# VH-VL binders against DNA topoisomerase 1 (topA): the designs that were tried, part 2

Target 1, 137 residues: DNA topoisomerase 1 (topA), of Thermoplasma acidophilum (q9hm08r4to140)
Amino acid sequence: FRIIIAEKADAGRRIAYFLSGGQVKSHRAKGTSYLEFEYNGSKTYLIPLSGHIVEADFESGYSDWNKIDLSDLIDARIVKNIKNKVAYQTLQAFRGKVEEIVIATDYDREGELIGVEALDIIKEGKEEIRRAKFSAL

## First folded at step 1 (VH-VL)

Design db3 (framework fv_disitamab)
Fold by ESMFold2-Fast, scan of step 1:
Structure db3 (fold): chain C 137 residues (1-137), chain A 121 residues (1-121), chain B 105 residues (1-105)
Amino acid sequence: as target 1 above (137 residues)
Amino acid sequence: EVQLVQSGAEVKKPGATVKISCKVSGYTFTDYYIHWVQQAPGKGLEWMGRVNPNSGYTYYNQKFKDKATITADKSTDTAYMELSSLRSEDTAVYFCARDTGYSEYLPFDYWGQGTLVTVSS
Amino acid sequence: DIQMTQSPSSVSASVGDRVTITCKASQGISTWVAWYQQKPGKAPKLLIYDASSLESGVPSRFSGSGSGTDFTLTISSLQPEDFATYYCQQGDSLTFGGGTKVEIK
């Protein structure tokens, strides 16, 4: 199977309709809507994202100043906080199950960051990764 | 009635190649992935890889990518798993299984009966 | 790759006992856990999917629970046909737990 990540629901619907020739199934998984269709002989899922899925922050636990070494602060881990739990869970359900991941988010900074966040959640390391632009749709 | 029927037991010499089949019936072969699972004697289950029978695309557990080749033949509704350069540690029962698709998060709902491959000199 | 740590490795039990088997994932996997039963010489049989959903035809004495990293399979009142090995599997990278053998006391 293939997964396509799009930035906006309307853009995602146009992409799905165009690639499928109009034969699209709509789904809602744990509150996130996504689309299913056939393209080039492969089952394809298209998931539209409306914003950032995660944000970075420092690991908590450095509040006891009597026990903190300065080098421990330098080595502190950064944790990812989930901002959109439903989108995260929907993307995570596809990890390790797809042959191709297509990032079809906008080519601006915000779209690139959203695409990278989605890719990090889905990518296991063996998938074919493609960046696609559908600006003419 | 959904069935996955595997080929019979094999006894092979070290260095040989073996090809195991999994013939499906009772559903549309191209609608479901076929997975392969290894179980060494007295040991647990280990996922090896899968094939999409519609596209022919495969995805492997890194441990098995240089050992196993998984294929599907749409004309005979049969999936295959080939093991090359057999060694004694490849002695195991090999199972094929189908998943239910994305909504159930890949539970393997139907399994083949298993094929015992014994590697001995 | 996500590791599944299953405990205990074996448990001795009597008919009528409550049996609890646990799986811990090395990272968060939401509810993407399935549980299988395997009897000697047979293929595994799906019992539970999506952490807590009972597969059709599976007796109601089997139940699953959990989310995130900690998951449990419970057999509320063990029957003679339940002596088997049980495996969890996570749905992300399809890793199985090490198995739990439920054997007669």
Scores: ipSAE 0.005, ipTM 0.525, lowest interface PAE 14.5, mean pLDDT 79

Design db4 (from db1 with heavy chain D99G L100E Y101W G102Y D103T S104G P105D W106Y A108D, light chain Y91S S93T Y94L; framework fv_disitamab)
Fold by ESMFold2-Fast, scan of step 1:
Structure db4 (fold): chain C 137 residues (1-137), chain A 120 residues (1-120), chain B 105 residues (1-105)
Amino acid sequence: as target 1 above (137 residues)
Amino acid sequence: EVQLVQSGAEVKKPGATVKISCKVSGYTFTDYYIHWVQQAPGKGLEWMGRVNPNSGYTYYNQKFKDKATITADKSTDTAYMELSSLRSEDTAVYFCARGEWYTGDYFDYWGQGTLVTVSS
Amino acid sequence: DIQMTQSPSSVSASVGDRVTITCKASQGISTWVAWYQQKPGKAPKLLIYDASSLESGVPSRFSGSGSGTDFTLTISSLQPEDFATYYCQQSYTLTFGGGTKVEIK
């Protein structure tokens, strides 16, 4: 199945309702809420993150980038300290079970870092990884 | 109840390949990762990699990426670890161990270990 | 990669002694630490997971504590069957400490 990582619960909820046509199921796992729906023939889970899961910083080469594309995010090397164990465990539960990971966090530095944190927790190296921009619709 | 049973000791010559098995029982094979851990004679534990038996996905310690191939066969509830191009420094006891992906990667049940000796 | 520095490398102790083993992670790992006991010729046995949770069937004289980077395994009153090598392991990206051999004084 597919996982979508979104920044902010409100934005994540709007994305899920838009993609599902309103057919969405809400879940709660150890304090972390996430949404389940079917999109484009695939079961999809949307995990809205309210902030950083780990305390992270990019390699110095990323600090001056105005634009970061998906290949840069995948290869980013970061220093990690776990900050939100519940969010970490919720994302870890999907590791090895997904075919596609979609990063739908904001296109600013904070959103990029949150996306990298989630990607590092979930990916095993065989998934299709996509960056998506949802400007609300 | 839960058991992980490994194949027996192997003696190999340099350059050979060896494949070790880890047969599980007492639980649903596809619910847990299987990890492999190396312990050289008189030394500590070193994690090598893991397989998700449900998906077949593998994740390796980069040190072992070109040495070890980890697989799982759902039809026989057996995980495997193959070592290629054996050298004397590969002489070690190899353990399989069960890990749960939901609560973090720690190992609650272990196989008994398989000694692989590489000598001329 | 996250290094786990375990100390001491060995300790000589007597039955009834309190034994303390420490692990330091090179970066913060929350409570993602497990502890194992290994006897000669045997597979390791899980003692503690999630830094302080006692595995089922493990005697209550074993306890774990710590968070962030500093972790401790304590054996409150050493028994004859406790002479073994102990390893910490970080559960984030999977590295072991170097081990601590608890041997007879």
Scores: ipSAE 0.008, ipTM 0.552, lowest interface PAE 13.1, mean pLDDT 81

Design db5 (framework fv_disitamab)
Fold by ESMFold2-Fast, scan of step 1:
Structure db5 (fold): chain C 137 residues (1-137), chain A 122 residues (1-122), chain B 105 residues (1-105)
Amino acid sequence: as target 1 above (137 residues)
Amino acid sequence: EVQLVQSGAEVKKPGATVKISCKVSGYTFTDYYIHWVQQAPGKGLEWMGRVNPNSGYTYYNQKFKDKATITADKSTDTAYMELSSLRSEDTAVYFCARSLDYYESSGYLDYWGQGTLVTVSS
Amino acid sequence: DIQMTQSPSSVSASVGDRVTITCKASQGISTWVAWYQQKPGKAPKLLIYDASSLESGVPSRFSGSGSGTDFTLTISSLQPEDFATYYCQQYYSYTFGGGTKVEIK
């Protein structure tokens, strides 16, 4: 199956509705809501994040946000302290169960960091990692 | 130029296994999914399944999940589709085709192999 | 699964005719529809993707429209090379329509 990480619940709902053609199921896990639908032949879960999951920052090599690509973000090391335990536990429950992770957070400094935080929690090392753009939905 | 070149026609007896290849060139194999489509004689197109060559992950049409095995070998830029326990109903042309499966892109099939005829007869 | 109902199953037409082919999805699929042309003994060829986007190299007489559940392929002025079978496909979960054979009158 596939996971999509979105920034902001409203944007996440719009993405899920758009990709699903209106056939979306809502769930809660440990107090965090997420969405389930089917897209391109795969069961898809969309996790909307309202903000940072951990208190974190990039290693110095990744401080120029205008020059970072997704492969660099995936390998970035960050110092983390759990800030949102419920979101953390929800993401961790999907670890090792997905074939594809899509980062659909905003293309600004805040969104990129939230995406890296989510990847660090979910990734086992075998997943396909993608960056998706949904501007103008 | 993008090309998908399939192996040649096969004639098999009922109960046999057949493995069809789809060798790609002209693009990065791991950036696109490979799909397999069945077309029985005089009939329409039916999607069988797809593989992500980068991960090896597959997704199947339920009708074909116990009949077909789809794989990819990124060292040779070749996708495969194996049919087991062949029956006369498996007689068909089998096509491979590629798609980009990004959420911001498309799952449509833009380039196709030439097709491989598999005939199952006693 | 999502069903794609394509109509008509066949149409007899003459060069210069306007031909329309329709597909109806059993549930909403946004614009996730492609159209393909297949000639006897050949692989299908992509004509239209995202319901209305013309594939590079495809003549402008081909056009697509629709969103949600109802989709149409139009050939504005049929040419001799257009006699073929046409298929719609949704790529939300990969179902083809039954095909429409466009044959000479």
Scores: ipSAE 0.006, ipTM 0.543, lowest interface PAE 12.4, mean pLDDT 80

Design ia1 (framework fv_imvotamab_arm2)
Fold by ESMFold2-Fast, scan of step 1:
Structure ia1 (fold): chain C 137 residues (1-137), chain A 121 residues (1-121), chain B 112 residues (1-112)
Amino acid sequence: as target 1 above (137 residues)
Amino acid sequence: EVQLVQSGAEVKKPGESLKISCKGSGYSFTDYWIGWVRQMPGKGLEWMGIIYPGDSYTRYSPSFQGQVTISADKSITTAYLQWSSLKASDTAMYYCARLGYDYWSEAFDYWGQGTLVTVSS
Amino acid sequence: DIVMTQTPLSSPVTLGQPASISCRSSQSLVYSDGNTYLSWLQQRPGQPPRLLIYKISNRFSGVPDRFSGSGAGTDFTLKISRVEAEDVGVYYCMQATHFPYTFGGGTKVEIK
C-alpha cells in the first residue's frame, strides 16, 4: 500500500478527496487523524502533519549552555527528541508495511524538514519514495 | 560543497574481480540514494542500480541483476560497485550519482568524475 | 522497459541560434502522484553528466535560464534559446517514473 504525508490537515483533506473522487474513510487515534482511500488500484493512507514531529537536541550534558564551553558545541552529538508522540507512533505503525511513500509537504525549508522527519520514522529502505505538490488544490 | 569522488582508473584481465568506490562529502550521506551508471566507449548512459546507504537496501536494473554488486559503508560515506569476474564487455566509464534534487525529485543531481575500467588481455 | 527516443541524433547549430531536442517515451511518464519524473542531463566532452532540468521544466541550481524544458505525457522538449560555445556536448533525457530507470540515446549539440 501507499502512504502520503501532507503538511496541513486542510491540504491533506483536499488531496485525499481529489485523489479518491470523494470516497474517503477517516480514522482517529487519540490526538491524531488520518485518511484512507483507494487510488490508482492501491490502498492509500494520508497522514496530515501540523508541524515537526521530532526536534534535534544535544547529547546529555550539552543542552545546558551554562555548563558548556562554546568550543564543545563544535563536536557535540545531536540526539533527536520526540515532540509529537502520537504522530510519531502513528507513523511508526506503518514502518515496514508500505510499498510507496509520497511526501506532499510544502516546497519550502520547513516543509522539506517535516517530510524528512516523517520519512526517517517510516522508511525501512525498501519503499519507493515520491515527491508531490498539490498547490492547485 | 556536495562532492562525489570516485576511485582511479583500473586495467584488468577477464576473470579478475574488481571493486570501485564513490565517496560522498558535504551532505548527509545516509539520506540520499546513490546510483551507478555505465557508459560504454562512444555510447550513451545506462542505469545499473541504486543503494540507500542508511540500511544498504539496493535495487538493480534487470539487465545488471546478478552482473554486479552494489554496497555501501556509511561509516566512511562510501558506496561501491563490484564484479566477481570481469568480462571484456565490462569495459566502460562508470559514474556514481546522488539521487534527488531537494532529496525528493528523483533526478541525479550530483555526479562523480567517473572511473574508467578497461578489461583486456 | 520504457524506451526513450531522442531526436535529432545530432544538432549542428550556429552560435547564438536556438536548439531544440525532443524526447519521446514509449509509455506515459505521469506517476500515480501526478508528477512526471523526466530530467535532462548535459555531458560536455570528457566530463561527467550534469543535471539541467528535473520534473520536466524545473531548472537545477546554477543552470542558465537559456535552458528550458517542456512537455507532458510522452512528449518532451529541451530548448536552448541562444547556444553558447560551452553548450557543446551530448544531451540525454532520463525517466524515473517506471522501474527500471532509462535514458534516451543522446543528442549531440555541436557548433558549425
Scores: ipSAE 0.006, ipTM 0.513, lowest interface PAE 15.4, mean pLDDT 80

Design ia2 (framework fv_imvotamab_arm2)
Fold by ESMFold2-Fast, scan of step 1:
Structure ia2 (fold): chain C 137 residues (1-137), chain A 118 residues (1-118), chain B 112 residues (1-112)
Amino acid sequence: as target 1 above (137 residues)
Amino acid sequence: EVQLVQSGAEVKKPGESLKISCKGSGYSFTDYWIGWVRQMPGKGLEWMGIIYPGDSYTRYSPSFQGQVTISADKSITTAYLQWSSLKASDTAMYYCARHEYYSGLDYWGQGTLVTVSS
Amino acid sequence: DIVMTQTPLSSPVTLGQPASISCRSSQSLVYSDGNTYLSWLQQRPGQPPRLLIYKISNRFSGVPDRFSGSGAGTDFTLKISRVEAEDVGVYYCMQATHFPYTFGGGTKVEIK
């Protein structure tokens, strides 16, 4: 089936209603709401994200430890910290189950980054990846 | 209750390979680092290195770099310390410990005694 | 690497009397966040180390209040106000401000 990643719940709902013709089923998983509908003969899930799921850090649990020593700064590795565990787990549950991933986040730097974060969680390497614009909805 | 349970004592000959384990329970395994500490017979504590189990990022003390390999398998909440070829000088008690940002090495395993002799 | 120097090497003490252990670092242990990541560990005979005190003076969970830590910068002290039989063991200071983390050489506390 298909997954659509949207940045905002309200925008996501408008997208789902537009694509489905109004036939949308709502789900709630561990506090994260997502929508299910049919579009172009394929079952589609739309997951609205209210912001970043992960953030870059030098080392989880040690994010600031290497900032004093210049030698340590060179050896430090950026580790992503999970900011929204519920959203992360919901996205991870769809891993390996989709044919197409559509990124429908805002078309600015922030939205692109949120889309990349979601892709890192869901993508296994075989999916079709598309970017979609729904600003006219 | 936070617990770190280590594998049992090992008796080996020089040149043999070895992998010892440290299994965490009672906490979120991928939210804390795991450190390894060596204590040679009758001597003090030596910090060997540390691993972040969430992505297996490792850092070694310069004196242990290339001497051992630290790894982790988050699916079974277990960290490992491994030698490709043991030396008699590797004879020691090896401890794993959980590392928390503020408190440091806060919970310790019971230790694994490794004896390497001909 | 940061060198941690402990004194004394051994401390014979009478039950109920105080004991004091000193730890000095080769450079400041103050981190950029204003915290000092200096801890004290206890190792009883035949047992693994146990965290007693972290960030100079904070007692870890389950540690009795007869243990106290103090100090700043490069000079730190662990005090046991009234030594009990169960306090026999080797005590180590440890720094986790600078990589690699390093331990002091240990101080053996024995009952006379």
Scores: ipSAE 0.000, ipTM 0.495, lowest interface PAE 20.9, mean pLDDT 79

Design ia3 (framework fv_imvotamab_arm2)
Fold by ESMFold2-Fast, scan of step 1:
Structure ia3 (fold): chain C 137 residues (1-137), chain A 122 residues (1-122), chain B 112 residues (1-112)
Amino acid sequence: as target 1 above (137 residues)
Amino acid sequence: EVQLVQSGAEVKKPGESLKISCKGSGYSFTDYWIGWVRQMPGKGLEWMGIIYPGDSYTRYSPSFQGQVTISADKSITTAYLQWSSLKASDTAMYYCARQSFYDSRGYYFDYWGQGTLVTVSS
Amino acid sequence: DIVMTQTPLSSPVTLGQPASISCRSSQSLVYSDGNTYLSWLQQRPGQPPRLLIYKISNRFSGVPDRFSGSGAGTDFTLKISRVEAEDVGVYYCMQSTEFPLTFGGGTKVEIK
């Protein structure tokens, strides 16, 4: 299936409703709510994150934010400390089960870092990874 | 060694334009943001705004929006603070400081320039 | 805007004695990631500010262990266990949880 990571609950709901045509199922994991719907023939889960999941020290060498896409950042070496254990556990439950990961966090540096944190928790290595912007929704 | 070196002191008259600089060295300039902080004589610190040099994205404090322009030239590792028309109330020490979003420190100012004193008087 | 309030305004201390500075925020500084983005800066006379402590209690590189930070939520403390002559200056707390970034009014540490 597909997983979409959104930065804010309200933005995540708008994305889910737009993509689903309004047919959205709401789930609650302990401490984290997420949305389920069908999109483009695939079951899709949208998980809104309110902020960072891990406290990270980013390895130098990724210096030009405009020239680094999200695919490049997932190869970065990051020293991690788990900060939001509930969000971490929720995302880790999806590890190895998804075919496509879509990062729909804000296009600023904080949003990109939240996206990288989520990718690192979920990905096994062969998933299709996409960056999406839903600013007009 | 990480250094931020600012331009020298300025003495200006009201209505004049001014552009001061902050040159980074000893680190990858586009891995960090540069913030600007004002300190009026005998007063505390005020955050003015911040720039990411990699794409020149800026954020301003509401108190300084429209009063100054922050810019950067990553090819010479330099950030700038600019006034189109100075006022006597702009008399202050101006500091640049480095911030990172990529490590556990977050939005903290870890290294500071030496400051540029701007005096505006008739 | 988050308002940062520091007490005392001035702290005269005898060399070798401890000093304590309080900082209170008008709202919680806990960010959505669970981190609290409160830092402490030192400004010695005629010098630029210098980072002492970030995220409440973490000493920045090169900062002596006589400096320590503590607190949670809206109430934070900077302690100097044994004040030395070079510790004279103004100390500021700063929040970076919410834009715009805001500073406390400063506490002047003086040797008596």
Scores: ipSAE 0.006, ipTM 0.508, lowest interface PAE 16.0, mean pLDDT 79

Design ia4 (from ia1 with heavy chain L99G G100P Y101L D102Y W104D S105T E106S F108M Y110V; framework fv_imvotamab_arm2)
Fold by ESMFold2-Fast, scan of step 1:
Structure ia4 (fold): chain C 137 residues (1-137), chain A 121 residues (1-121), chain B 112 residues (1-112)
Amino acid sequence: as target 1 above (137 residues)
Amino acid sequence: EVQLVQSGAEVKKPGESLKISCKGSGYSFTDYWIGWVRQMPGKGLEWMGIIYPGDSYTRYSPSFQGQVTISADKSITTAYLQWSSLKASDTAMYYCARGPLYYDTSAMDVWGQGTLVTVSS
Amino acid sequence: DIVMTQTPLSSPVTLGQPASISCRSSQSLVYSDGNTYLSWLQQRPGQPPRLLIYKISNRFSGVPDRFSGSGAGTDFTLKISRVEAEDVGVYYCMQATHFPYTFGGGTKVEIK
């Protein structure tokens, strides 16, 4: 099946309705709602995101400035902090089940970053990945 | 100032091809869908179809599918409506408008001045 | 296709008096997000349509306070509290909830 990631709930519902011709099923996963419909012979899920799901940070061991040389900071790993755990869990539930991932976030820096965050959570490496620009800033 | 400016009036014979234009200015052209609306003389408004200029994705009202082609060139912020073979029944005023998808009003909020197309023998 | 029915076909009004236009849809226009994508457009003689109201009751930028919209589900109303000479024209409702998007047949507002 296909998954579409949209940045805004209103825009996402418009996309779902437009592609489906009006036959859309709504789901709610605690703090995250998503839509289900048929498009081009494939079951499609659309997940609207209100903002960033994760943010990058240095590993906790590298935050103690008194103990770290500059060369150690160069080798520091970036740890992704989960900002919205419900959205994260909802996206993780689709991992390995999706044939196509469509990033339909706004065409600006924030929208691109939100789309990349969602993609990193869902992708397993087998999926066809596409960018669609139904709404752009 | 957000504005859509359409090409001038056209007088054609049945069977001729035609392409009319709609140029956007004062806003980010690829952030909005462009729709086309027909108004036959003395009649109401008919929605024809829309295009998303960012990737040229189009969708047509069933009554206009196969009758016209909608396209866009984002490098010159222009949308187009074209006929391969005009009919007398194509005589109408044609409007382009921004929307009604994927922005805060979700309505057709900015309209072109219209292009009058007259098809007669 | 969603059928949009407007009444009356014409509305002769006296300057300064109120006018009311009705629009009825063949199906509910409530979208799954709770919004209703019903708008009202004004077309003055020889001019392109102009957006007046969106999502039932929200006045578009630059539209005078005398215009108001109301309604829910399938029944919608546009009201002009005090008709002015420049309000002469044809008024259309439009739905953008169900594809293909459709317009009402129009209501002509005339001065008596």
Scores: ipSAE 0.006, ipTM 0.525, lowest interface PAE 15.2, mean pLDDT 80

Design ia5 (framework fv_imvotamab_arm2)
Fold by ESMFold2-Fast, scan of step 1:
Structure ia5 (fold): chain C 137 residues (1-137), chain A 118 residues (1-118), chain B 112 residues (1-112)
Amino acid sequence: as target 1 above (137 residues)
Amino acid sequence: EVQLVQSGAEVKKPGESLKISCKGSGYSFTDYWIGWVRQMPGKGLEWMGIIYPGDSYTRYSPSFQGQVTISADKSITTAYLQWSSLKASDTAMYYCARLPEWGYFDLWGQGTLVTVSS
Amino acid sequence: DIVMTQTPLSSPVTLGQPASISCRSSQSLVYSDGNTYLSWLQQRPGQPPRLLIYKISNRFSGVPDRFSGSGAGTDFTLKISRVEAEDVGVYYCMQGTQFPYTFGGGTKVEIK
């Protein structure tokens, strides 16, 4: 199935309602809330992240992130310290279960970093990885 | 008390079917993965597969894919390991174990001894 | 599949003395999330395995502080600072970085 990572609960809810046509289930696991719905014949989970999961910094060479493609950020070497253990454990539960990971965080520096943090926790290596923007929703 | 309680020992003949159980208690059953591990008599540990009880998603070791079925019934907080047709080579101790997060086991059942002989 | 190799196969130790067990993996155990999913299990005769150490060096709750884990990459060590009679059993390292999860062959800790 598919997993969508959104930066804020309100934005995540709007995305889920738009894509599902209004049929959304809410879940809570280990203190983290997330949404479930159907889209294009596939079960989809949407996890809204309110902030950083790990206290991370990019390896030297990524200081001018405005020039970095998402693929470069995905492969970036980063130093990690767990900041939100509950969110981290919830994301790990999806590891190996998804076929597609969609990063729908904001396009600013903070949003890109949050997206990369979530992706690194979830990805096993064979998933289709996509970037999406839903600012109009 | 947080625990995994497995069903009792089984003595079977080759060709028979079998389903053994692992009941979780004292924790939120649907929030934790459950794995199955085989230990042949006098041998080491061998991972068979895992299941996430919340949605019954399973992953198998390649050597056990098609040989066993792993399932779970969250309404009675129980995971299962099943054979359609037992072989003498299935004689072993079978353990269920919980994953607190991805990548390792923290809580183990007491084991179910399965003996298959003619 | 990742192959886990343990040495020694057996470790006779004197009560009160330290013991050391080595574990090597055929490839790095560092996952994309930055964690290394190397754990150590203890199995006493006739009992199920018990978790001692997870993610290289984190001691599981209830495990005595005389047990410690260390290592990085492909080389890992479990140490018992003072072996007690209750420590007799087989010790296994395990990797959970890549499917299928794999175990070391075991190290038997014996008194004498």
Scores: ipSAE 0.014, ipTM 0.637, lowest interface PAE 8.1, mean pLDDT 82

Design ia6 (framework fv_imvotamab_arm2)
Fold by ESMFold2-Fast, scan of step 1:
Structure ia6 (fold): chain C 137 residues (1-137), chain A 120 residues (1-120), chain B 112 residues (1-112)
Amino acid sequence: as target 1 above (137 residues)
Amino acid sequence: EVQLVQSGAEVKKPGESLKISCKGSGYSFTDYWIGWVRQMPGKGLEWMGIIYPGDSYTRYSPSFQGQVTISADKSITTAYLQWSSLKASDTAMYYCARTYSDYEGWFDPWGQGTLVTVSS
Amino acid sequence: DIVMTQTPLSSPVTLGQPASISCRSSQSLVYSDGNTYLSWLQQRPGQPPRLLIYKISNRFSGVPDRFSGSGAGTDFTLKISRVEAEDVGVYYCMQATHFPYTFGGGTKVEIK
């Protein structure tokens, strides 16, 4: 089946309604709502995210991003911390079960980072990965 | 025990605004969906829409989209159905009903109903 | 929208005799998960609807065993094995497989 990651719950809901022709089922899991519908002959789940799921922090001496050399960032020790436990667990439950992952987050820096975070949680390496842009929705 | 209590009967004139309520008690309000159903005098049941109070996510029947607004205030465990401008054709009994899952879509309990009469 | 057709419109029945109500949908109500989200409701005069049956044949808590549901696909039946005086009212089928949810037109069950 397919999973779609959307930023901003309202935009995600509009995408689900648009793709489904209005035939959408709603789920909740430990306070997280997500949508299920049929699209292009495949069962599709849409997970709306409202922000970062995980954070990447430097273990030592991170104090001012503006003063850190870009080459130092590449070599720095990075620790990933779970920011949104419920969203993380919901996405993790889909790991290994999906055939296609569609990233429908905004095209700004934050949206790209949220999309990458979600991919890291869900993907195992054999999924088809797509980027989708929805305007005027 | 688990109960949905609706506001009292309303008598209105065409063009007036109205907001009726459905108060949940005896359960975790934000863990259930609240649906709204219309029954015109002597007629059957019509699905209007549904809300998840936890994040105010709403879905409307196409027949009611733009005709009413469904909302909820989780701090007082109350869902609302609102008209900006009533019509005589809005004369009906309005029911709220709870469902654990919009996915499964079966409803229990139902509120006692709010009779709305719109006449000149 | 899915059209739900109920027959008969009215069912006069003698106390203790069985009653049968039919509900037919314009499209299959089987969802992609294999489940069929068809419910039956009872509305007694002057009262709100009451859930009787969900997912075709599952009796809701507190509903007497004289009520049973059956069917598949587009054809569904609610049966009352022996009608009691308290069963007077209008019965509705409801589908929640497709949004918007839709109701049958209702079947009035009367004594005599």
Scores: ipSAE 0.007, ipTM 0.573, lowest interface PAE 10.0, mean pLDDT 82

